# VH-VL binders against Uncharacterized protein B0228.1, part 10

Target 1, 207 residues: Uncharacterized protein B0228.1, of Caenorhabditis elegans (q09220)
Amino acid sequence: AVVTPSIENHKMENASVTISKVPISHRPRGFTAGSDSKKLAVQRFKLLISDFLSDAQLSKSIDVAAVGMHKGKSMDDILDDVYTRLRRTLSTKQISELAKAQKGLVEDLDEKSAKLVKARVKRMIVYSFDPAAEQIHKYATRPSMAFALIAETINERFVGSVKDLIRDVLTPKEYDIFRKHYHPHIFKLDNIGNNTEAVRTTTHETF
Key: E = the ipSAE of ESMFold2; O = the ipSAE of OpenDDE; V2 = 0.75 times the mean of E and O plus 0.25 times the DockQ between their complexes.

## First folded at step 3 (VH-VL)

Design ua9 (from u10 with heavy chain G101S Y104L S108D; framework fv_utomilumab)
Fold by ESMFold2-Fast, scan of step 3:
Structure ua9 (fold): chain C 207 residues (1-207), chain A 125 residues (1-125), chain B 108 residues (1-108)
Amino acid sequence: as target 1 above (207 residues)
Amino acid sequence: EVQLVQSGAEVKKPGESLRISCKGSGYSFTSYWISWVRQMPGKGLEWMGIIYPGDSDTNYSPSFQGQVTISADKSISTAYLQWSSLKASDTAMYYCARHESYDLIWGDYEPFDYWGQGTLVTVSS
Amino acid sequence: SYELTQPPSVSVSPGQTASITCSGDKLGDKYAHWYQQKPGQSPVLVIYQDSKRPSGIPERFSGSNSGNTATLTISGTQAMDEADYYCQVWDSSSDHVVFGGGTKLTVL
């Protein structure tokens, strides 16, 4: 048997996981919220992370995010600050619960697609909390972008079409990829009808 | 009707530069990746690299990194493969092929659903 | 680097079932695609995502993928099916496309 040290005992405590490692072409447009948008973003960020964090961790995450917003930091920088504070406090159970929260996104996928999505969500979560693993693996930079995208979408007052909000924060390439290849359930709040074929095969002009 | 149309056959000498093309039509050119694939005479298929025409994002096979340049001009729906200095060992059929990303964030790619007709490049003295 | 292995040749009589294999480490965890190439022609997609058939490809073509082996199956093989067949995956560790070495199908 081999005992693996906890994240807290890892020798990479001085290395931060940062969104700056995400390629420019994969980064959201940036955080440009007014006061009302910042209030809404804080509330939505709280809802996003509440299910898998303890009350103390949730309160600290909100405080860190609020300080960053007050200082006018980008959502990328705010997210880096949150992850830096949380990386040593998440339990194996909390990491597992984050993975389970994504289970609904694989509903009605064929068996193999569901298996691959689950594997990638798990890898994303693991790499987000291990700076050494993140520096080595290509998927580490992409998961950081995905989390930043969620934060930016919240900042834009997510009311109405997910498609329109995502379009505003992604490059044309990223928008085309999310539009065509993300499972329809991720965009279920976007009223494009129940046409899974349209979500997967639409062109930029017809979506 | 989706088509990828490649430039005509080339006969070149070692040391010469060359650029071949692949023009897409009948679809949104900026919504699909374009890959270049080499096939040496009597040999199998070798993936060279890929480009997303919407922003010219590229990725190369290690065997071809530094040997060729892949580019695209989305205004005329055309992708390019270029050599600064050809070698006799570059003699091959070159194909372009399109595909959708399964998920670029996590790294998968869909199959090559349409292929160009190929460009034969012959490099000899 | 990730490698896909195919038999160099397979022979079958007209009307018989041809089976072409593609082997790779944990290949069943990846999606396999299959291409047909006739002499002097471009490759043509015949099976994608292990078992799905593009429009225009006859029902005689089918595929499977499990464990370390993906298989392209051609039932009722015809002379027109004589070609080279290539399997292909995307290698997530390198962000690269990988092709098998190809199998020459002879119908005689």
Scores: ipSAE 0.000, ipTM 0.437, lowest interface PAE 15.9, mean pLDDT 65

Design ub1 (from u10 with heavy chain H99L S108E E110S, light chain K30Y; framework fv_utomilumab)
Fold by ESMFold2-Fast, scan of step 3:
Structure ub1 (fold): chain C 207 residues (1-207), chain A 125 residues (1-125), chain B 108 residues (1-108)
Amino acid sequence: as target 1 above (207 residues)
Amino acid sequence: EVQLVQSGAEVKKPGESLRISCKGSGYSFTSYWISWVRQMPGKGLEWMGIIYPGDSDTNYSPSFQGQVTISADKSISTAYLQWSSLKASDTAMYYCARLEGYDYIWGEYSPFDYWGQGTLVTVSS
Amino acid sequence: SYELTQPPSVSVSPGQTASITCSGDKLGDYYAHWYQQKPGQSPVLVIYQDSKRPSGIPERFSGSNSGNTATLTISGTQAMDEADYYCQVWDSSSDHVVFGGGTKLTVL
């Protein structure tokens, strides 16, 4: 049997559907080799964010994306439209309160689980800042794979501050950039009480 | 020490072209955004546009889109603001200003932390 | 288009507290920055991200931002604080920088 090595794609039923509706031919320009590394990393993270929507915002995002596709916009412009529409949907206060509630639902991570989470965070940051590593793993042509990686990092559900765990693996400058970005992902947890059953440490999964 | 040094005052006639400059020093020029801000005599600050010198990515205020061109030459750490044809209403002080991050995706809400000394442009017949 | 409104002028006596307001729709959802400009000089950052002070800015400068209004507060106002003050935000919906019209602070 002939099989090519493949990166496992995390099953994200709602968020993955939104990205899979954007044509691959409309790849964001920020994933091209000709862009500055910092700007390329930013464009990459823009793609990752768009898949992390609350249930209430998913249908709205699909509608916005569909309009952009009908008008022939690039994937980057479509994702910009989606993010711009949702940017002010949740206030900084709401994001902070959701983060506090989320921490209350998470069990302490053992050393093995913490190491696994750190490995995933390092991979995410490396792929964001290293276009060659990104291309090797085909993330530029498979946004759902990148979204699956960031979703798994969040799904580990840290007992301590996500900030504190990430600080262990990043430089101060990398941490500052990541800190500003990670807050938007918390809005995925609009009803944390109803999702308590899903809040648990992953010990066997490896990318 | 971080510094932004702008070119000297200009006196021009309507219809003439002009390019003014903003030279950065004491930091990695390609790692920070440069913005241009206009201040008409006795008036407030107006944002004109911004450039990332590393890849020359630009964004303009709607009021200035098509009226001016913002560019940068990273080999000499210099940003430019250019008019193809000046008009009397362009008479103003023009400032360049630096910021660390301009990206709503990263949640970057950077202030303008360093400003140039300003370039006075006077356009009269 | 998004707009920030400031009073044109505010007058205080030396040693009194000056309050300069900046108003905009849902302004509390944005980070507000404040700049001081003295006659013939470039603007200087005095408050960033609503309430933070840059190195070298006296602690008598403070800021807040909630609802529709951001406020720059200068306690124990001194003659040296006489200047024009501008608020500024990033309007993410239009991807543009927005400045307030400016407030002239007079210390009489």
Scores: ipSAE 0.000, ipTM 0.443, lowest interface PAE 15.5, mean pLDDT 65

Design xa7 (from x01 with light chain S30D S94D S95Y; framework fv_bexmarilimab; at its last look DockQ between E and O 0.37; V2 from the best seeds 0.00; counts 0 for: pae E 9.7 > 2)
Fold by ESMFold2, look of step 4:
Structure xa7 (fold): chain C 207 residues (1-207), chain A 124 residues (1-124), chain B 108 residues (1-108)
Amino acid sequence: as target 1 above (207 residues)
Amino acid sequence: QVTLKESGPTLVKPTQTLTLTCSFSGFSLSTSGVGIGWIRQPPGKALEWLAHIYWDDDKRYNPALKSRLTISKDTSKNQVVLTMTNMDPVDTATYYCAHRPYDFWSGEYAFDIWGQGTLVTVSS
Amino acid sequence: EIVLTQSPGTLSLSPGERATLSCTASQSVDSSYLHWYQQKPGKAPKLLIYGASSLQSGVPSRFSGSGSGTDYTLTISSLQPEDFATYYCQQYGDYPLTFGQGTKLEIK
């Protein structure tokens, strides 16, 4: 729950809305350590969260996350560790697309507001995944055993709940602008199990 | 991997325009999400930010010096150029260019790689 | 603009001692945008710490950073000969980008 006093208080203040906790599995069903479990985690991540990263980039990111969770690091620190290592492997095309998204967010919201929106999104991810990271720390005796638990945590219902929280922590305008520049290429923000018309979604924007 | 090097005159007379070039390798400014900044340091004094240019030609300037500064890029040569008009002896400094990678959470990261710097003396 | 004031201006210590360097902002800065650099005479600055507390790749673990709001600290737990240099903090939590005036860490 409490990640880091030096940064958490600034960002948690911006995202302090009261939200019901999402359920987090603490017992892996069909637990399988090693290559198959990591491949499943990668597959689920690409299906539910983002196919922006390559399989190799995701595999490395999951390794870093599993080590951090096994060591009991906060989810905030784990995300920082993952990004620190991931950024060295981003292609020029990936960097360009992230920069375009940031520029668009800044143009539509201004520089300060764009930073705050991204901080609130990160806060919701941390809030949602921190309990799962604690369970992995308690129950995975090796980092590689964490892969199955990570794969089980990344499921349609849980990820859908996180997406709903992200939507709820932003104003409708902020969400529409964030979605305009990041969805679906960088982050998938729609739930897979729901049929939606793209036209209806895009015509609901108001100014 | 990523390297930067400043070039230009080492001696400039008052009122002249200074033109500095930052030559870089290990990335392309036209296809990356990063930027190049210019920072100066008078001898024995603190660092002072001058300007940035981003891959998409977005530009930012130190407001105290904005009327005197122009930054541009030449993507075909892997170069960024800074011009500073109406030079004065107080502008004597080492001039650095520096690389700033994109960070997903903040969008703007620290200056992680610096050029060696070039000392520019402004004197009659 | 946000003014960064570093204290002390000069810090005289011996190898093996603990160094504590302060950076105070004139108004609150999101710690994600507060960074520390080391500069040795005749050399360009080198990034040490980004986001107040994260170590840059290749920086020894004896370096650490902390702080929030207006008050930030760089700590070196056991000084090595190569650590005697000038240290700068820098922010870009708000335009324009600014540096502190530096703390010179020298051999006593």
Scores: ipSAE 0.006, ipTM 0.530, lowest interface PAE 9.7, mean pLDDT 81
Fold by OpenDDE, look of step 4:
Structure xa7 (fold): chain C 207 residues (1-207), chain A 124 residues (1-124), chain B 108 residues (1-108)
Amino acid sequence: as target 1 above (207 residues)
Amino acid sequence: QVTLKESGPTLVKPTQTLTLTCSFSGFSLSTSGVGIGWIRQPPGKALEWLAHIYWDDDKRYNPALKSRLTISKDTSKNQVVLTMTNMDPVDTATYYCAHRPYDFWSGEYAFDIWGQGTLVTVSS
Amino acid sequence: EIVLTQSPGTLSLSPGERATLSCTASQSVDSSYLHWYQQKPGKAPKLLIYGASSLQSGVPSRFSGSGSGTDYTLTISSLQPEDFATYYCQQYGDYPLTFGQGTKLEIK
């Protein structure tokens, strides 16, 4: 009697994670020169995205984002615009790395689950930047002012919150698999403070 | 510019095998993330997805037609071939091949560029 | 299989009017994987909107998409003569990929 294991369709209850909007309380202080602000924004993005993208690519991406935010575009649309532009400038190697990560994710989770994981991650990013985008749209009189606001928005605390949100929206297994394929070469997902990798100084006491 | 063109017989007899070729330009199927899909449309009816092939030769088929479908690629010739066995008059349709670009977020992007399609009539 | 149902089947409007087309999924689809195509008679489908709301390059701004979960909408704010065509929604969230049955937009 071959006991066909009843695949209990665990109804993944859509846990409506009530993502509390982190109030961006910081009134934009004095806008530094647009060029410096953009450079700062690029550096701040490197807290979240690895060096697989060049500074030039990041700079161009920030241009697209800044203009989009200034015009009041949705963050979802802005991300799509950024990606559309990036994909035209990506090297074969960069594309290959992204494709490899995607393939790995699919292999470990299956295609459907991989799509859902990526979609949830994207949504968390969108959600995290929405308040900033709204502020930029409201207060930035020039696209160049958007750079400063973007740079101010993206700080260690903000990045930490984004990382935590991604972790919280995924199951532990999903997160581990996502991290396996995307960290650190595409996304920096580890909290800056926990890199106390104990340098186990194996003091080989040569006895 | 990305272009696709379907070619093959426009008339097939019942029970015969249909072989269609999608010739494309403006991109390479060796490019990571790229795929090509086949979609058909009976006259005056809705679109039906048939099969998909990826850059790494991974393949997907419509489950309802899987036993009849084979998709393959020749990257050097910029061609994708679809075969469908045991053709029936109900399979009369315009057959399209379409380009699927890589998308980081979804992993499965929309079909952004389509061929003009080729009408295949199954008639005795 | 995710079944997409479009409504209405036929929509008769005049140039300058607003068109609203509905697409309902049999199960929830992430908005990132819902797309809209336009098809004119004797022509191949053309991508209009991807990810429920993102306008494809070259598509006029009078086209817009919205929705989430099971319910999605394509809107044309002011119909132009060239907009009279059949519109299809499509999901890329799960295999098999599926299309709606289409909404035919015809001139009154």
Scores: ipSAE 0.013, ipTM 0.557, lowest interface PAE 8.4, mean pLDDT 84
Fold by ESMFold2-Fast, scan of step 3:
Structure xa7 (fold): chain C 207 residues (1-207), chain A 124 residues (1-124), chain B 108 residues (1-108)
Amino acid sequence: as target 1 above (207 residues)
Amino acid sequence: QVTLKESGPTLVKPTQTLTLTCSFSGFSLSTSGVGIGWIRQPPGKALEWLAHIYWDDDKRYNPALKSRLTISKDTSKNQVVLTMTNMDPVDTATYYCAHRPYDFWSGEYAFDIWGQGTLVTVSS
Amino acid sequence: EIVLTQSPGTLSLSPGERATLSCTASQSVDSSYLHWYQQKPGKAPKLLIYGASSLQSGVPSRFSGSGSGTDYTLTISSLQPEDFATYYCQQYGDYPLTFGQGTKLEIK
């Protein structure tokens, strides 16, 4: 069973809706450079969402995303920030692999690169940033805990479904809020878990 | 209009398994946020929640009875089924199924519409 | 589990009087998860108040609810003959979902 930190004590009931309504002093502070939670998240995420990203690039993505979450940025703004940071560090080999994935049509490689990087990073930060995850995340001590929880849910050794872990941790109302607005994200995380072996197999052969 | 109705045996012998069906109309259990719960009431006593099933097939059970309870749904038939094993005379009660709506913004999570209830007597 | 304690167990009043029913939780409950039901003999419970203070559609305006934290109250401002019934509070804030033991409202 996943242990969740005590729910933040807040008397304004309407402030529970989104992270942007939570006072800045009560928002998660992001990753500390040497935190064990960050190390765990990097190790697990590289198997599933970093099939073309290095550990260093993934670690940097987590840092940028955590800062955006702390500032209350939208998912689109966070993804833009992450991509802006990463695009200058993408190798010719990483770019080439993206190109190879599109045999049928000639497309803008920069746009294709942006799309795939954003998709991978979005999966990484789904639980820790989107509006329903914000509602859950504001009860977490730090963004690193949310990332660690996501990493745990996609590890098939522990739980077959992300929804089982989240369901056991959340109150009925929190669970309803999560499900109502972000049901598709649960399926996406389940799909990532189901593809773990395929993703692992290709990572070192490709990069 | 939302309606629910319980059906199943009215008499069960000790150690047998009880199976109850909740048949409903006026809503779909495929609607995001909707759920159905089972609640029982022994004669002259308080209400006790047993189990709940959500639109996405997530299930919750009362920990005191979890080892004996199974809840399932058949969305195509508009039915929810509750099974309880190893019945005992103390399980004699009226069993209700109830609709739980969902409204994210208003916070409405109560059981708004109940079935009429079905009395299940457990005796030899 | 969250235990809900209702008081009094029985309340004897006359038509036209005000009824005040209490529900105390063993730990703090978000008011949006506290609900009140009315049950008449041989009938299923009927939702009266959801989220501590919101009146369910079709319920007479003489019913009202209030409270927060651990202390909640159901008030009936002017009792009608049809209001003599058993009333239950319920919380949906944590699993298992729990009900109070009930308050029976009876004619003096």
Scores: ipSAE 0.000, ipTM 0.443, lowest interface PAE 17.5, mean pLDDT 68
ESMFold2 (binder alone), look of step 4: mean pLDDT 91; pTM 0.939

Design xa8 (from x01 with heavy chain H52L, light chain S30D; framework fv_bexmarilimab; at its last look DockQ between E and O 0.24; V2 from the best seeds 0.00; counts 0 for: pae E 11.7 > 2)
Fold by ESMFold2, look of step 4:
Structure xa8 (fold): chain C 207 residues (1-207), chain A 124 residues (1-124), chain B 108 residues (1-108)
Amino acid sequence: as target 1 above (207 residues)
Amino acid sequence: QVTLKESGPTLVKPTQTLTLTCSFSGFSLSTSGVGIGWIRQPPGKALEWLALIYWDDDKRYNPALKSRLTISKDTSKNQVVLTMTNMDPVDTATYYCAHRPYDFWSGEYAFDIWGQGTLVTVSS
Amino acid sequence: EIVLTQSPGTLSLSPGERATLSCTASQSVDSSYLHWYQQKPGKAPKLLIYGASSLQSGVPSRFSGSGSGTDYTLTISSLQPEDFATYYCQQYGSSPLTFGQGTKLEIK
């Protein structure tokens, strides 16, 4: 989610897998109506997702995303647009950190598996944000409305659900290796926590 | 902003060792996550990859030429050096160094900026 | 080793025509690692397309790339005088890094 390059011809392995939709929610309690919505989106992104990018980089990324969503671009195209703008502004240190994470992922998996893992992660991000992008396209008549919808989408429940989907689409080994190299600086990811998930799923969905 | 330039002898005798230097600017090889490759092109022929060195000193060689090649870097001088032993007239070619940018998501590896090239002739 | 075979070896066309250049791999290549370069005589290669279909900065929109697996294509929709050059495909999805033999695009 933090930095997403273009992957135009890559196919999702096992595209038939059914994944729960991530719900859209209202503003969390404790926020005031007077906050700049873009500033709020930046703050929430850093708190919940990643502090890898600077405020300026995030602010620009949100601008690019909001324009794309308003125009009805696909989430794949929007992520590509965001990356294209970001890559011009990444520092040497940021590039080095991303390269080391990629190298570690390849070393622990292999080149093909590392690519598939990242493609699956990208697919879950696209899947999760499509409903919000559709809402922005249909209803946001001004930039401030798009920023507000983005800020409201980036909340604890939504982000937690996206992280759960990412865990579900990867094997436990793949997830542990991805988390080892990307968490927490590049992408904040939950520890496995599979005992809680298994108990809830088994108890509530047995019929 | 990224620039590269090859330097070294333009004439080498058979059996001698060729040493080429790639001098670059616009990036630091120690902190950028990028690499520098060497590619040659015999007159009128296709491009042939020789070697690649990354910022973390990971090195890759064309296996057909591996026993003859050594690549190294000097980060303080912004230089990469290629050494090729036992030169033969068939090694006459234009030698290029080229920049390889980091790619986060796809692992795409393209040579986006090339030096102007230096012609090396191997003859007695 | 993955051999990239380009066809035709030479393509003779007039300005304004559509050019289609083929690159065929001896085994499947992930398209993310398939790239296209343009080279004019006496000059270094210039990156045109990376990852099979992504245009490099400053490359005109008349250039496009497509393909997957073993079959890749570079298309120039309406040839300009400056497009007559030799074109190479390149892969590094599997070691060693290899280039195709080139397609020379000539004025008819």
Scores: ipSAE 0.000, ipTM 0.506, lowest interface PAE 11.7, mean pLDDT 81
Fold by OpenDDE, look of step 4:
Formats: C-alpha cells, structure tokens, sequence
Structure xa8 (fold): chain C 207 residues (1-207), chain A 124 residues (1-124), chain B 108 residues (1-108)
C-alpha cells in the first residue's frame, strides 16, 4: 500500500494586512489662495518624487489629478491620465532615466516580476490617495480647494506612510532591487532625515 | 519613416560564420528604449527570435543559440550587426531585423517595423 | 521558456466569415507583452495587435485581440481576401522572447 503523501496544500492564508486607513480628519482649514496651495502641493510631492520632474511637470500633473479627483474618477484612472499627459512632456533625458530604471528592474527580476512589482507599487500609491480623493470629490467645489486638500494630504507623515507601504508590499529582495533602480533619481524612498548611511563597517576581523 | 534593411551573404558554407548587417533609418539607436532584434524563419516554418540589442548596448540572445551569436551596434552608422558562427544547413532561413520601440509604462512594445528579410542558404 | 501554442494549425474559411485564432501560453503572460503578427507569403511579418488588444496603427478595425493569463485570441470579424495569411502570436513577458508556431488562414 504505497502511502501517497498527501501534499497538504498549505493555503497561504492571505494575511489581509488591515492597512489602517489613517483617518484624514483634516477639515479643510482656511484654504490659502489656490495658487499658493498648488505650489505647496508641488513642494510636497517633491518629498516622494525626485527632481527629475520639473515643477512645471508636477504642477500639470497635480492639475490633472485635482480635476480627476474632483470629478470622482478612480485613482487608477487619474494616474493613467497623469501618465498620458506627462509622457507627452517628458524630455529625452527623463525618458532615458525611466527606461534605464525599467530595464534594470527587468534584468534583475524579469519582465513579469518587474510588472508585478510596479503594479504593487502603483496599488499602494492608489490606496494611499484614495481617502484624499474621496474627500476632494465630496467637499471640493473648486479646483483651488482640491489643490489645498492635496497639499494638506501630502505631508511628511503621509509620504512616510506611502514609503512604508511600498516597502511592506514588496519582498526585501524586490524592494532592494526597486530601490536600486529607482532611488533616489526617480523616487525618494528613504525616510526624510535618516541620512544614516549605514556605514557598513566591514570589521575585517583579521583572523 | 522607419525603415530597416538586411544585408550580407546569401550563401554560406557549412562551419563558416555568417555576418549580417541591419541598416536602418528614421530613428536612432541612441534613443532611449529603442531596440533592434533579429528574427529568422526557415522556409515554411515559424519565426524564431535570435537576438536583441538596446540603445544602451545591452544585449539579449536566444539561449539555444547564444554560444553562436554576437550582436553589435554602430549608432553613428545606424547599423546593427549579427554574427552567427558554425553555420549548418539547418540554419538556412530568411533573416529579419526589426525595430522595437519602448514604452516605460506598458513595457517594451512589439516589433513594429521589419526589414524585408534576407534569405541565407547554407550549402556546401 | 514560455511556449506559445496556436490553434488551429490551419484554418480554412471563406471571405466574409469570422475567423477566431487561439494562442495558449504554457505559463501566464501579462497581456501587455502578448502581440500578434500577420505574415503573407514572401513578405515580412506585420504587427497587428500589441498588448493583447491594442490595434496597431493602420490595421483595419475588423481585427481585434482579447485574452489574459494563458489564453489569447485574435479575431477577424469578416474576412477579406487580403486577410488570408499566417498569423503568429509572440510574448516577451518572460525571457526568452518566443513566438507561436503560427496559424495559417487559407481560403476554402
């Protein structure tokens, strides 16, 4: 009686990481002038995105995002819209940087895995902005209000949370590879202030 | 308009090395994301990918043929060269070079523009 | 490597009929990396569909692509005389880049 070992299908229980929705309790305080809010939003985005994008490009992207949010578009659609607009304005150098990063990611992970990593990163971004988008849709009556809400949403804590989420949804290997190719020239993935260059003191223990 | 044209010997003896040149116009291989690939097709048979070269001189080869293949580019001449060593009658095929654009969002595109191909016969 | 299997090997139809060509991958391929080519006798392949469903510029609207995962389909809604050719699917979602063996569409 050849006891066929029952391969127990360990159902990897999808640990539903209950990402605690940080309650954005911020009632829009006194909205500064729409132009100032937008400028602030641009500056806040620089906490996450490197200077490889110009302020003008960021500003236009925020315009698209703000309008999309106001209209109640999904964040996925908004990101696609932003991309569609942005791609038309990217310089050769900017395209080169993105292409190099993508190519590097593909080389280290293969195309399929690279796509999945990007998708997960995108998902975390979408997830992070969804609450803000909902608030903007519900409460913003003018684009200037949307800008203000975006600017208020994007702060050091928020950006830190987004970075943490990206780290958490990727394996350590995937994250390191992603960081290798995207940080800091495209994405700023390190925490603000932790310039602790881990001086790997290679203690050459001279045995 | 993007155009590609294959050139090289149409007859090769067994064990000899094949050298094919892809001359192209309408684009530059210095453009980020651009690649040029070589594909062959034996008479009456399916397409087989051989090699791919990118704008940054990164190269990819069919694993089954990697030991026999070398791809290189001369950006200044708008040329890509493919060499294949130890040719055999089984390598008789039409050889194509093709343009492969890139999109950073969706990934690399397909081969959108092909050369007309060149028939290479391997015979004693 | 990902093996692409096309079916049927040969499809015999008349002008005006609907053609459905299948491409099955041995492993899941992201739709963004699945493409279709048309090749007429003595000619180079021509890109028809990229990313499983996107029509290449200049390709007639009677051509359409669909599918996901391992199963992809090219459809020609109403065959024209110029559509009788060999069709290839191709993937580069995983290395190495591979082609299907082709489906020959011939006139009945």
Amino acid sequence: as target 1 above (207 residues)
Amino acid sequence: QVTLKESGPTLVKPTQTLTLTCSFSGFSLSTSGVGIGWIRQPPGKALEWLALIYWDDDKRYNPALKSRLTISKDTSKNQVVLTMTNMDPVDTATYYCAHRPYDFWSGEYAFDIWGQGTLVTVSS
Amino acid sequence: EIVLTQSPGTLSLSPGERATLSCTASQSVDSSYLHWYQQKPGKAPKLLIYGASSLQSGVPSRFSGSGSGTDYTLTISSLQPEDFATYYCQQYGSSPLTFGQGTKLEIK
Scores: ipSAE 0.013, ipTM 0.554, lowest interface PAE 8.5, mean pLDDT 85
Fold by ESMFold2-Fast, scan of step 3:
Structure xa8 (fold): chain C 207 residues (1-207), chain A 124 residues (1-124), chain B 108 residues (1-108)
Amino acid sequence: as target 1 above (207 residues)
Amino acid sequence: QVTLKESGPTLVKPTQTLTLTCSFSGFSLSTSGVGIGWIRQPPGKALEWLALIYWDDDKRYNPALKSRLTISKDTSKNQVVLTMTNMDPVDTATYYCAHRPYDFWSGEYAFDIWGQGTLVTVSS
Amino acid sequence: EIVLTQSPGTLSLSPGERATLSCTASQSVDSSYLHWYQQKPGKAPKLLIYGASSLQSGVPSRFSGSGSGTDYTLTISSLQPEDFATYYCQQYGSSPLTFGQGTKLEIK
């Protein structure tokens, strides 16, 4: 489980205050190994998502994923639908700030590399706060698993709802795989929810 | 709401440098995702892209013309300036500036709003 | 660079007829980066279709776009007098940004 905000702040006093609620193991990985500037752009994007999305916007994103799941859409199609819905719920100002952060991720890349990075960034929206989501993606051959990954990763502020939704849509085998990578002693929605408010305040100041 | 207008000389002599200014209203180049491009069209011919500049001062040039082109912005004046060196009669064209937003995710943004164009004739 | 070839160069039709304009890319282009413009004599181009198939706000529903890979089509389901113009396709799926040579739609 993630420690309470007070205990976490004490242990992580030398870590970036902007992402103090999320252990390094929960941050987006693999994409920026060779570039500090791209690593910063990834972190900035994650903070903007955390700051800008309201509970209503997150609920709509989960609803879009559920529709895609029921229609048998692929993982990438469901991610595209979720991104499209999120964009429609954001203000012009929020979209502009996201565009600024996103542009930095593809700077100086050729077309093929840019497409790979764009695909990676869509996955990063799903995987931003949960290293388990990236591992579980290896088993994400069905739309229900895509839905579960989106619900878990994006909807970190909904206490109890994520567990119930995931349990209800996955097969017993899929749920067993998911549970093995979901660590309640490391990742607690309640503590993360409390820390999210602090991160959002810091994000406003940082930009 | 959003308008763009090109200005500059209508006649240029061979070997001279052309300077064109795009003045716009209804948006700011300090706003993320805003970009301005320059496109030209010789009489009776197709459109040819020249350069792009974005809110973050990122610049893109047509490689065929890059050595002759410079694009810059003055955010406080809502202006983008294009300079093109060593003008030749074949550079006679109508020059347009146009708004092109950048959207990382969709890639669907095009030149959605255009200036009226300014005809530049290169002749001795 | 990606070369966009439009066909036919000139299309002569009567009002009320269906127009089909083609744009072929020398290499595969992501459809989200292919766009269509309309240009009337003496005027600036006007965006009609973005991302191969999305109608720009204010464009009549008789205009539609389709295609993927190397082959793209602009269709006007029932020509109106104001539709007789030159049409250009444009890509920025690969640098440099390029335009087709245009298809001139004229009254028969």
Scores: ipSAE 0.006, ipTM 0.475, lowest interface PAE 9.9, mean pLDDT 71
ESMFold2 (binder alone), look of step 4: mean pLDDT 92; pTM 0.941

